VHH binders against Mucin-19 (Muc19). Designs and how they scored, part 5

Target 1, 175 residues: Mucin-19 (Muc19), of Mus musculus (Mouse) (q6pze0r851to1025)
Amino acid sequence: STCHVYGEGHFRTFDGESYSFDGLCQYTFLEDYCGQENGTFRILIESVPCCENGLTCSRKVIVTFQDQNIILQDGKVTAVQTAESTDCRERSANLYSIHTVGLYLIVKLLNGIILIWDKYTKVSVILDPSWQNKVCGLCGNNNGDLKDDFTTRHSSVAAGALEFANSWKTSQECS

## First folded at step 18 (VHH)

Design r04 (from o07 with S30R)
Fold by ESMFold2, fold request of step 19:
Structure r04 (fold): chain B 175 residues (1-175), chain A 120 residues (1-120)
Amino acid sequence: as target 1 above (175 residues)
Amino acid sequence: QVQLVETGGGLVQPGGSLRLSCAASGFDFRANDMGWARQVPGKGLEWVSYITSGYSTKYQDSVKGRFTISRDNAKSTVYLQMNSLKPEDTAVYYCVAGEYIWDDSGYDYWGQGTQVTVSS
């Protein structure tokens, strides 16, 4: 299943719901925490505005996965170890891989998640089938049911995209 | 149901310019990557340029700096501005589309093609 965002905040969820939202804060694109503390990853997105009009010129993507913090920004992918390790080279090589195909940057995680980024505004996530019913965020819950795709962080079903998307903001202080 | 219709081809002298247009219908244009490929006489098909739904662009080395791709999502139209044309740019130019264009692959839809001829 695939979720993506592109352009001026045009989303398509794993279950096929389409909506537009281009907020200026950081939002949970996808995670497996879903209101609990026992999750294993988060994927966060931020819109980076242009000086000319203040509209979105690119997207920054932040992935937390095990003890890695993987950042897609400025056309590049960087990874930062979040805890001290005795064998840094072996550990980094085993957790993810990075490839380019055409203009796309592709990050493959060992947990069955693939990120595809055009180095600009288009971000896609492809999930291994094992993630069915296990995720939440701006990409929806991947349960095959469109009726609850606008499920907020607080488990209510929003009437529209603005309420839904703003519930996935990571900091309430950002407006 | 899907249509990609190219216009703007023709005969032009070396050093001249042409602007190709491709009007699209029958699919979600805004969500798709759009591009141009060309069939060069005596050679195979080669990709020319593409622009993603996220507005990222790429150009084949032989046209970089001379050609400019752009899209107008409100009109469902992609353009190729071709400047400083050379005889080796002579080809049938096809508009192409797909969810992900990977340089020379990912072309889910094709136009009919428009002839560009660069000669004295």
Scores: ipSAE 0.739, ipTM 0.877, lowest interface PAE 0.8, mean pLDDT 87
Fold by ESMFold2, fold request of step 19:
Structure r04 (fold): chain B 175 residues (1-175), chain A 120 residues (1-120)
Amino acid sequence: as target 1 above (175 residues)
Amino acid sequence: QVQLVETGGGLVQPGGSLRLSCAASGFDFRANDMGWARQVPGKGLEWVSYITSGYSTKYQDSVKGRFTISRDNAKSTVYLQMNSLKPEDTAVYYCVAGEYIWDDSGYDYWGQGTQVTVSS
């Protein structure tokens, strides 16, 4: 299943719901925490405005996976091990891989998640079948049901995209 | 029914300019990558340039700095501005589209082509 965002905040969820949301904050694109402490990953996105007009010119993508932060920004990818690890050895070599195909950057995680980025505003996430019913965020819940794709961070089903998407902000101090 | 209709081809002297247009219909234009490929006499098909639904662009090395791709999502139209044309740019130019264009692949839809001829 595949989720996309592109352009000025045009989303298509894993279950095929399309909506537009032009937020300027950091949002949860996809995670498996979903209100719990025992999640294993988060993918966050931020819209980076154009200097000229303040509209979205690119997206920054932050992937938290195991003890790694993988950051897609300014056309490149970097990885930083978190302070939570007591092991100083390089462990990222076996947890993910980075590939370039055409203009696209592709990050493959061992947990069956593939991230595709055009180095600008287009971000796609592909899930293998093991993630069915296990995720939440701007990409929806991947349960095959369009009726509850607007499930908020608080497990309510929003009436529209604005309420839904704003519930997925990572900081309520941003507007 | 998907339609990609190219216009703007013709005969131009070396150093001249042309602007190709491709009007699209029958698919979600805004969500697709759009691009141009060309059939070069005696050399076959090669990719020229593409622009993603996210506005990322890439150019074949031989045209970089001379060609500019752009899109107008409101008009479902992609353009190729071709400046400083050379005889080796002579080809049939095709508009192409796909969810992901990977340089020379990912072309889900094709136009009928427009001839560009650069000669003195």
Scores: ipSAE 0.707, ipTM 0.862, lowest interface PAE 0.9, mean pLDDT 87
Fold by ESMFold2, last read:
Structure r04 (fold): chain B 175 residues (1-175), chain A 120 residues (1-120)
Amino acid sequence: as target 1 above (175 residues)
Amino acid sequence: QVQLVETGGGLVQPGGSLRLSCAASGFDFRANDMGWARQVPGKGLEWVSYITSGYSTKYQDSVKGRFTISRDNAKSTVYLQMNSLKPEDTAVYYCVAGEYIWDDSGYDYWGQGTQVTVSS
């Protein structure tokens, strides 16, 4: 299943719901926490507007899992691992890979999640089937049912895209 | 039914300019990557340029700096502005579309082509 966002905040959820939302805050694109403490990953997204019209010029993507931060920003990808004392250590766990096909940057995570980024505004996430009914966020819940795709962070079904999307802000102080 | 209809081809002298247009229908244009490929006489098919649904662009090295791709989502149309044309640019130009264009692959839909001839 595939979820993506592109352009001026045009989303298509895993279950096929399309909506538009281009907020200025950081939002949960996809995660497996979903109100629980035992999640394993988060993918956060920020729209970076340019010009007085609020038109989106780029997107920043933050992926966290296994004490790793993978940041897609300014056309580049950077991975940061937890530091210890003053030592720098190289790990060979093969938890993820990063490569390029054409103009796209592709991040493959060991847990069956593939992130595809055009270095600008188009971000896509592909899930293998094992993630059915296990995720939440702006990409919907991947349960095969369009009826509840606007499920908020608190498990209520929103009346529209604006209420749904704003519930996925990571900070309530951002407007 | 999907349609990609190219216009703007023709005969032009070396150093001249042409603008190709591709009007699209029958699919979600805004969500798709759009691009151009060309069939060069005696050489075969090669990609020219593409623009993603996210507005990222890429150009083949031989046309970089001379050609410009753009899209107008409100009109479901992609354009290729071709400046400083050379005889080597002579080809049938095809409009292409796909969810993900990977340089020379990912072309889910094709137009019928428009001839561009650069000759004195």
Scores: ipSAE 0.727, ipTM 0.870, lowest interface PAE 0.8, mean pLDDT 86
Fold by OpenDDE, fold request of step 19:
Structure r04 (fold): chain B 175 residues (1-175), chain A 120 residues (1-120)
Amino acid sequence: as target 1 above (175 residues)
Amino acid sequence: QVQLVETGGGLVQPGGSLRLSCAASGFDFRANDMGWARQVPGKGLEWVSYITSGYSTKYQDSVKGRFTISRDNAKSTVYLQMNSLKPEDTAVYYCVAGEYIWDDSGYDYWGQGTQVTVSS
């Protein structure tokens, strides 16, 4: 299944729900923590507005997986190993791979998750069936039921896109 | 049903300009990548340019600096502004659409094409 966001904040969840949201904070696009401490990955997104107008020019993506932080920004990918890791850099090479196909930058994680970025506003995540009902965030919960896709960070179902999306801000102080 | 209808083709002298339009219907236009490919009779199809749903653009080397692709989601239309046209640009130009376009791949939908002829 595929989740994506593009343009001025048009989202499609894994279960097929479509909504629009154009916040300027940092948001949890996808994770498997979902209120637990034993999560394994987190994908964050930030809209980058244009300087000359109020449109969204790009999206910054931050992927945390194992001891790696993978940052997609300014048309490039940068990987930073966390200070907590004592592993060699060669080990990190087995955690993910990067591919360029046409305009797209593709990040494949060892856990099977695929991230696709057009280096602008389009961000997609592809999950295999093993991730059913194991994720949360702006992409929904991938449980096959679009009726509960607006499940908030607090495990409630939001009435609308704004409430839903705001619940997934990484900082509630951001407005 | 899905439809891609190209317009704006025609005969033009070298150095001239044309603006192609492609009106799309029958699918979620704003969510899809849009592009242009061209084919000369007896030759293979070659990609010209495409624009993602995220507004990223790419051009074939032969048209860089001369062609500009753009999209109007409100009108479900993609455009190709063709300046400084050369005889080598003569071809049938096809509007293409796909969830993900990868240069000459990812075309899910095709138009009927519009003839562009550059000749003195």
Scores: ipSAE 0.895, ipTM 0.950, lowest interface PAE 0.4, mean pLDDT 94
Fold by ESMFold2, fold request of step 19:
Structure r04 (fold): chain B 175 residues (1-175), chain A 120 residues (1-120)
Amino acid sequence: as target 1 above (175 residues)
Amino acid sequence: QVQLVETGGGLVQPGGSLRLSCAASGFDFRANDMGWARQVPGKGLEWVSYITSGYSTKYQDSVKGRFTISRDNAKSTVYLQMNSLKPEDTAVYYCVAGEYIWDDSGYDYWGQGTQVTVSS
């Protein structure tokens, strides 16, 4: 299953819901925490404006996975270990790989998640089937049911995309 | 049914300019990468340029600085502005589309082609 965002905030969820949302804050694209403390990853997105006029010129993507903090911005991928793990086996094994195909940057995580980024505004996430019913965020919950794709961070079903998307803002101080 | 229709081809003298247009229908244009490939006489197909649904662009080295790709999502149309044309730019130009264009692959849909001839 695949989730996309592109252009001026045009989303397509894993379950096929399309909506537009051009927020200027940081939002949870998807995660497996979903109101619990025992998740294993988060993918956050930010729209990066050009100049003073606030038009979206790119997207920054932040991936937290194991002891890695992988950042996609400015046409580059950087990875920083968070110093939360000292296990040499984790360091000696590649938990992710980074590839360039055409103009796209591709990040493959060991947990079956693939990110595809055009170095600008297009961000895609592909999940293998093991992630069914295990995720939440702007990409929806991947449960095959379009009726609850607008499930907010607080587990209510929003009436529209704006309420839904704003519930996934990571800091309420941003506006 | 998917349809890609190219216009703007023709005969032009070396150093001249042409603007190709490709009108698209039958698929989610805004969500797709769009591009141009060309069939050069006596050679195979080669990619020319593409623009993603996210507005990222790439150009073949031989056309960088002379060609400019753009898209108008409201009109479901992609353009190729071709300046400083050379005889080696003579080809049939095809509009192409796909969810992901990977330089010379990922072309899910093809146009009929338009002839560009650079000759005196």
Scores: ipSAE 0.702, ipTM 0.862, lowest interface PAE 1.0, mean pLDDT 87
Fold by OpenDDE, look of step 18:
Structure r04 (fold): chain B 175 residues (1-175), chain A 120 residues (1-120)
Amino acid sequence: as target 1 above (175 residues)
Amino acid sequence: QVQLVETGGGLVQPGGSLRLSCAASGFDFRANDMGWARQVPGKGLEWVSYITSGYSTKYQDSVKGRFTISRDNAKSTVYLQMNSLKPEDTAVYYCVAGEYIWDDSGYDYWGQGTQVTVSS
């Protein structure tokens, strides 16, 4: 299944729910923590406004997977080791791969997650079927039920897109 | 029910300008990448330019600096502004659409094409 965001904040969840939201904070796009301490990955997104008109021109994406931080920003990808490990470069080569096809930067994680970025506002995530019912965030919970896609960080179902999206802010100080 | 209708083609002199339009219907326009390809008689199809649903743009080297692609989601229309036209730009121009366009691939939908002729 595929989740994506594009343009001025148009989202389509894994279960097919469509909504619009264009906040200026950092948000959890997708993770498997879901209110628990145990998790294995997190994908964060931030809108980067245009200097000219204040509209969203790009999206910064931060992928945390094991001891790797992968940052998609300014049309480039940067990988940062977050913990000391022996043979970290070799290990990183096995944890993820990066490909460029046309305008798109494609990040494939070892855990079966594929991230596609047009280096602007279009971000897509493709999940292996094994991730059914195991994720949360702006992409929904991938449980096959469109009606509960607006499940908040607090495990409640929001009435609307704004409430839903705001619940997935990484910091409540951001407005 | 998918339809891509090209307009704006015609005959121009070298150095002239044309603006192509492609009106799209029958699919989620805002979610799809849009683009232009062209075919010269007796030659193969070549991609010209495309714009993603995220507003990223790419141009063939032969048209860089001369052509500009843009989209209007409210009108479900993609445009190709062609300036400083050259005789070698003469071709049938096709509007294309796809979930992901990868240069010369990813075209899910095609228009009927519009003729562009650059001649003195």
Scores: ipSAE 0.888, ipTM 0.945, lowest interface PAE 0.5, mean pLDDT 93

Design r04 (from o07 with S30R)
Fold by OpenDDE, last read:
Structure r04 (fold): chain B 175 residues (1-175), chain A 120 residues (1-120)
Amino acid sequence: as target 1 above (175 residues)
Amino acid sequence: QVQLVETGGGLVQPGGSLRLSCAASGFDFRANDMGWARQVPGKGLEWVSYITSGYSTKYQDSVKGRFTISRDNAKSTVYLQMNSLKPEDTAVYYCVAGEYIWDDSGYDYWGQGTQVTVSS
């Protein structure tokens, strides 16, 4: 199952719901925390506006997986390790891999999640079937039901895309 | 029904310019990557350029600096501006579309092609 966003915030959830949203905050694109403390990964996205206008020229992606922070921005990937590894290089090699195919940057996580980035506005996440009903965020809940794709951070179903997307702001103070 | 219709091909002198257009229909244009590939008779298909749904672009080395790909989602059209044309650019140019284009792969849809001939 694939979720993607592109352009001025055109989304397609894992379950196939399409919506448009172009917020300027940081949003949870995909995670498995879903209101619990025992999550294992989080993918955040931010729109980067063009300098000359209000259009989205790029999309920054932040992946947190175990003790790794992988940042996709400015056409590059950077990884920052959080404190507890004496052998950072070996650990990173085991937790994720980075591949380039054409112009696309592909990040494969050890948990099987694949992130595809065109280094601009197109971001895709591919999940295997084992992730059914185990995720939440702007990509939906991947439960096979389109009707509840707009499940908010608060476990309610939003009436519209705006309410849904806003619920997934990482900071509610951002408007 | 998916359709990709190329226009703008023709005969030009070396150093000349052409602008190819590809009008797309029958699929979600804005969600797909669009591209151009070319084929010379007796040779394999060669990718030329593509533009993602996220507006990222890539060019084959042989056309870098001379060709420019662009898209107009409102018109469901992708363009290839070809400047400083060379005889080596002579080929049938195909408009291609796919969810993810990876240089010479990922083509889900094809046009019928338009002939570009660069000759003195």
Scores: ipSAE 0.895, ipTM 0.950, lowest interface PAE 0.4, mean pLDDT 94
Fold by OpenDDE, last read:
Structure r04 (fold): chain B 175 residues (1-175), chain A 120 residues (1-120)
Amino acid sequence: as target 1 above (175 residues)
Amino acid sequence: QVQLVETGGGLVQPGGSLRLSCAASGFDFRANDMGWARQVPGKGLEWVSYITSGYSTKYQDSVKGRFTISRDNAKSTVYLQMNSLKPEDTAVYYCVAGEYIWDDSGYDYWGQGTQVTVSS
């Protein structure tokens, strides 16, 4: 299953729901926490507007997986270890891999999740079937039911895209 | 039915310009990457340029600085502005589309092609 966002905030969830939203805050694109404390990964996205015309020029992506923060920004990928360790390089090599194919940066996580970024506004996440019913965020809940794709951070189903997307702001103070 | 219809090809002198257009239908245009590839008879297909659904662009080294790819989602059309044309640019130019284009790969759909001839 694939979820993606591109352009001025055109989304398609894993279950196939399409909606448009282009907020300027930080949002949970995908995670497996879903209100629990035992999550294992989180993917955040931010729109970067163009100074000249106000359109979305790029998207910043932050991946938190294990003790790694992987940041996709300004056409580049960087990784920062959150915990001090003497074997950080070896650990990182086992936790994720980075590939460049054409315009795309591809991040493959050890848990099978694949992130694809065109270094601009297009961000995609690919899940294997093992992630069925185990995720939440702007990408939906990947449960095979398109009707409940707008499940909010509060475990309710939003009436519309705006309410749904706003619920996934990482900070409700952001407007 | 998926359709990619190229227009704008023709005969031009070296140093001249052409603007190719590709009108697309039958699929979600805005969600797909669009591109151009070219082929000379008897030679292999060569990717020229592509633009992602996220508006990222890439050009073959041989056309950098001379060609510009753009898209109009409202018109479901992709364009290739070709300036400073050279005889080496002579080829059949194909409009291509795919969910993910990777240079010479990822082409899910093809047009019939339009002939571009650069000659004195």
Scores: ipSAE 0.896, ipTM 0.950, lowest interface PAE 0.4, mean pLDDT 94
Fold by ESMFold2, last read:
Structure r04 (fold): chain B 175 residues (1-175), chain A 120 residues (1-120)
Amino acid sequence: as target 1 above (175 residues)
Amino acid sequence: QVQLVETGGGLVQPGGSLRLSCAASGFDFRANDMGWARQVPGKGLEWVSYITSGYSTKYQDSVKGRFTISRDNAKSTVYLQMNSLKPEDTAVYYCVAGEYIWDDSGYDYWGQGTQVTVSS
């Protein structure tokens, strides 16, 4: 299952729904919390505007996974451990790997999630089959059914992409 | 039916310029990476340049600074501006496309090619 965003906010969900949304806030691309407290990861995205004209020049991706924040920004990947973490064991070698293939940066997470980034505006997420029916966000719910792909953060099905996408904004102070 | 149709090839003197165009149809152009590969006489096939659906670009070292790739999603067309041409650039140039181009792989679709000859 693959979800993409590219260019001026053109999305294709895991279940094949295509829509366009070019918001300038931070949004949940994908997570397994989905209204519950016991999730294990979040992937957030932001459009990064060009300095000259405010159009999208790249995307910043923030992955929270275990005690790591993995940040894809400015053509590079940076991982930091959170201040609340007390894990003294091996910090990064078993949790994720970073590869470059051609112009793409690839981040493979231990939990079966693969991020592919062209260092610019194209972000893709590939899920192994174990994630079927377990995710939510701008990428849809990965249940194989297009009828509920616009499921909002509040578990309702939106009539259109704008209501759906804005429900996945992480901060209501951004507009 | 997927089609990639190259134009703009020809004979040019060393130091000259050519602009290749590739008109695409039969697939979602905006969502695909687009690129150019070339069949060099005596050396085989090599990748030249590509541009992702996200507008990221990469160039083979031998053409970097001389060639420029661009795309026009409204026209479903990719271009290769080739400046400061050298005899070593003589090849059949193929337009290529794929969901992910990984330098020399990921080519789901191919054009028929256009001949570029650089000779004095």
Scores: ipSAE 0.714, ipTM 0.866, lowest interface PAE 0.9, mean pLDDT 87
Fold by OpenDDE, fold request of step 19:
Formats: sequence, structure tokens, C-alpha cells
Structure r04 (fold): chain B 175 residues (1-175), chain A 120 residues (1-120)
Amino acid sequence: as target 1 above (175 residues)
Amino acid sequence: QVQLVETGGGLVQPGGSLRLSCAASGFDFRANDMGWARQVPGKGLEWVSYITSGYSTKYQDSVKGRFTISRDNAKSTVYLQMNSLKPEDTAVYYCVAGEYIWDDSGYDYWGQGTQVTVSS
């Protein structure tokens, strides 16, 4: 199952719902916390506007997985550890891998999640079937029912894309 | 029914310019990567350029600085502006589409092709 966003905020959820949204805040693209404390990963996205106009020129992606922060920005991938470790590179190598194929940068997490980035506005996440009904965010809940894809951070179903997307802002102070 | 229809090919002198267009239909254009490949007589298919649905672009080394790929999602059309054409650019140019194009891979759909001939 694949979720993606591209251009000026065109989304397709894992369950196949399509919607448009292009806010200027930071949003939860995908996570497995979903209101619980025992989550294992979080993928955040931010739109980067063009300098010349108001269009989205790129997207910044932040992946939090274990003690690693993986940042996709400015056409590059950087990783920062969130915990003290003397064996940082060895630990990182076991948690994720990075591949470049054509224009695409591919990040494969140890938990089987695959992130694909064209270094611009296109971001995709691929989940194996084991993640069914275990995720939430702008990508939906991956439960096989597109009717409830607009499940908000508060476990309600939003009436529209704007309400849905706004619920997944990482900071409610951002508008 | 998926269709990719190329136009804009023809005969041009070295140093001249052509602009190829590819009108797409029958699939979600804006969600797909678009590209151009070409086949030189007696050679295999080679990728020329592609543009992702996220507007990232890549060019074959042989055409860098001379060709420009662009897309108009409202018109479901991808373009290839070809400047400073050389005789070695002579080929049949094919419009291609795919969910993810990886240089010479990921082509899900093909056009019929348009002939580009660069000759004095």
C-alpha cells in the first residue's frame, strides 16, 4: 500500500482517498502513535515555498525512528541521533538504509517502511500489509476503508480535507 | 484507454530548435512521472529526460544544457524544448509515463513516437 503527496499538496491515502491540501505548517504525514505513547515512528512533512512565487517548490521530511532523526531537505539526507551513543554509525546502519535511484532518494527503515522522495515535492511511503490499521496521519489509517480516511488526530472523522489536515498539525499555534 | 500522442517532430538544420509536445489521456496525468526516450537508428532505446509528478527533472548527459522538459498539468501535456540540435539527436522520440520513472526504467505507458531529423 502506497501513500503519496506531490505538487501543491495533492494527496493519495493508503486506502485510495484523494484530496488537496497545502498548508504552511508542519504536519504528521504518517505515524503509529495515534494518540498512544507506545509509537515507534513518525514522519513529518513541511512545504517549502518558492522564493519567486507562492507555489510549493519542495518538501522537507523528518523521520523519527528509534533514536534516529532522518531529515530530507535541500536534496539531501542527513541523520541526527536523538540519544547519546558511542556507536552511532553502526547503530544507524542497522536501523535504516539509503539508496539513490535516478532522481529518487529511498529510505528503507528496519520496520519495513519505505520512503521515496524526488528531492522536490513528491513524497511517497510504502507499507507492507503488516501495517494495516496501525497508522494514522495525512496518509489515513490504512484500514481498507477510504470512508474513514479523514480520521483526525482526535479520532473523529473530519467532514473535509482542510479540517482533516489541520488536525494533523504538529503545533496548533501554527496557522 | 491510455493515450500518449507526440507532436512537434520534423526536419531541422543543425543548431536549430524543435519543441515536442505529448498530450496524455486515460490516466491520472498529474500523479505520474512523464518523460521522453529516443531510439536512434540501429541502436537501442535510450532515455532523454523525465520530470516527476513533484517537478523534479533529469536529463541525459548528451542533452544537458540543450533540452528542457516541462509539464502542464492543466493540459495533461509534457513538453521537450530542444535547442542547439545536433545530427546525433536524430531519432524517433517517444513520450513515456510511469508512476515512478528511474532513468531508463519505470515506463508504464508509451506513445507512438515522433521523428526528429537533424540534417543540413
Scores: ipSAE 0.896, ipTM 0.950, lowest interface PAE 0.4, mean pLDDT 94
Fold by OpenDDE, fold request of step 19:
Structure r04 (fold): chain B 175 residues (1-175), chain A 120 residues (1-120)
Amino acid sequence: as target 1 above (175 residues)
Amino acid sequence: QVQLVETGGGLVQPGGSLRLSCAASGFDFRANDMGWARQVPGKGLEWVSYITSGYSTKYQDSVKGRFTISRDNAKSTVYLQMNSLKPEDTAVYYCVAGEYIWDDSGYDYWGQGTQVTVSS
């Protein structure tokens, strides 16, 4: 199953819901925490507007997986190990792989999640069936039901895309 | 039901310009990558340029600085502005579409092609 966002915030959830939203805050694109503390990964996205106009020129992606922070920005990928981690560099290096195919940067996590980025506004995440009912965020809950894809951070179903997306801001101070 | 219709091809002299257009229908245009490939008779297909749904662009080395790809989602049309044309640019140019285009791969749909001839 695939979730993607591109352009001026055109989303398609894993369950097939399409909506548009292009806020300028940081948002949870996909995670498995979903209100719990025992999550294993988080993917955040930020729209980067063009300098000359209000259009989205790029989309920054931050992946947190175990002790790794992987940042997709300015056409590049960088990774930083968290200071709290005591794992060896070699062990951490096996947690993900980076590939370049054409225009695309592909990040493959050890947990099977695949992230595809065109270095601009297009971001896609591919999940295998084992992730059914185990995720949340702007990509929806991947439960096979399109009707509840707008499940908010607060476990309610939003009436519209704006309410849904705003619920997944990482900071409520951002507006 | 998917259709890609190329227009704008023709005969030009070296150093001339052409603008190709591809009108797309039958699929979600804005969600797909669009591109151009070309084929010379007796030779294999060569990718020329593509533009992602996220507006990232890539060009074959042989056309960099001379060709420009763009898209108009409102018109479901992709364009290829070809400047400073050379005889070696002579080929049938095909409009292509795919969920993910990877240079010469990922083509899900094809147009009928339009002939571009560069000759003195």
Scores: ipSAE 0.895, ipTM 0.949, lowest interface PAE 0.4, mean pLDDT 94
Fold by ESMFold2, look of step 18:
Structure r04 (fold): chain B 175 residues (1-175), chain A 120 residues (1-120)
Amino acid sequence: as target 1 above (175 residues)
Amino acid sequence: QVQLVETGGGLVQPGGSLRLSCAASGFDFRANDMGWARQVPGKGLEWVSYITSGYSTKYQDSVKGRFTISRDNAKSTVYLQMNSLKPEDTAVYYCVAGEYIWDDSGYDYWGQGTQVTVSS
């Protein structure tokens, strides 16, 4: 199953719901915490505006996976590590891989999640079938049912996209 | 019924310009990558340029700086502005579309093609 965001906040959830939301804050695109503290990953997104117009010019994507913090920004992918060393990655588990196909950057996580980014505004996440009904966020819950795709952070079903999407904001001080 | 209809081809002198248009219908245009491929006489197909649904663009090295791709989602149309044309640009140009275009692959939909001829 695949979730997308592109352009000025056009979303398509894992279950096929389409909606538009052009919020300017940081939001949970996808996570497996879903109201609990025993999750394994989060994927957060931010719209990066053009300085003059406030229109979305790109997206910043932040992936937290175990002890890795992988950042997609400014056309490149960087990882934040706990130590600065010339031998910093020896004997560490290889938790992700990064490669380029055409203009796309592809990040594969060891847990079966694939992130695809056009280095600009298009971000896609592909889940293998083992993730059915285990995720939440702007991408919906991946349960095959469109009726509850607008499930908020607090497990209620919103009437519309605006309430749903704003519930996934990571900081209430942003507006 | 998916359709990609190219227009704007023709005969032009070296150094001239042409603007190709591709009108699309029958699929979710806004969600798809759009692009151009060309069949060069005596060669196989080669990709020319594409623009993602996120507005990221890429160009084959031989056309970079001379060609510009753009899209108008409201009109479901993709354009290729071709400047400083050379005889080696002579080809049948195809509009292509797909969920992900990977340079020379990912073409789910194809147009019928429009002839571009650059000669004295």
Scores: ipSAE 0.666, ipTM 0.844, lowest interface PAE 1.1, mean pLDDT 86

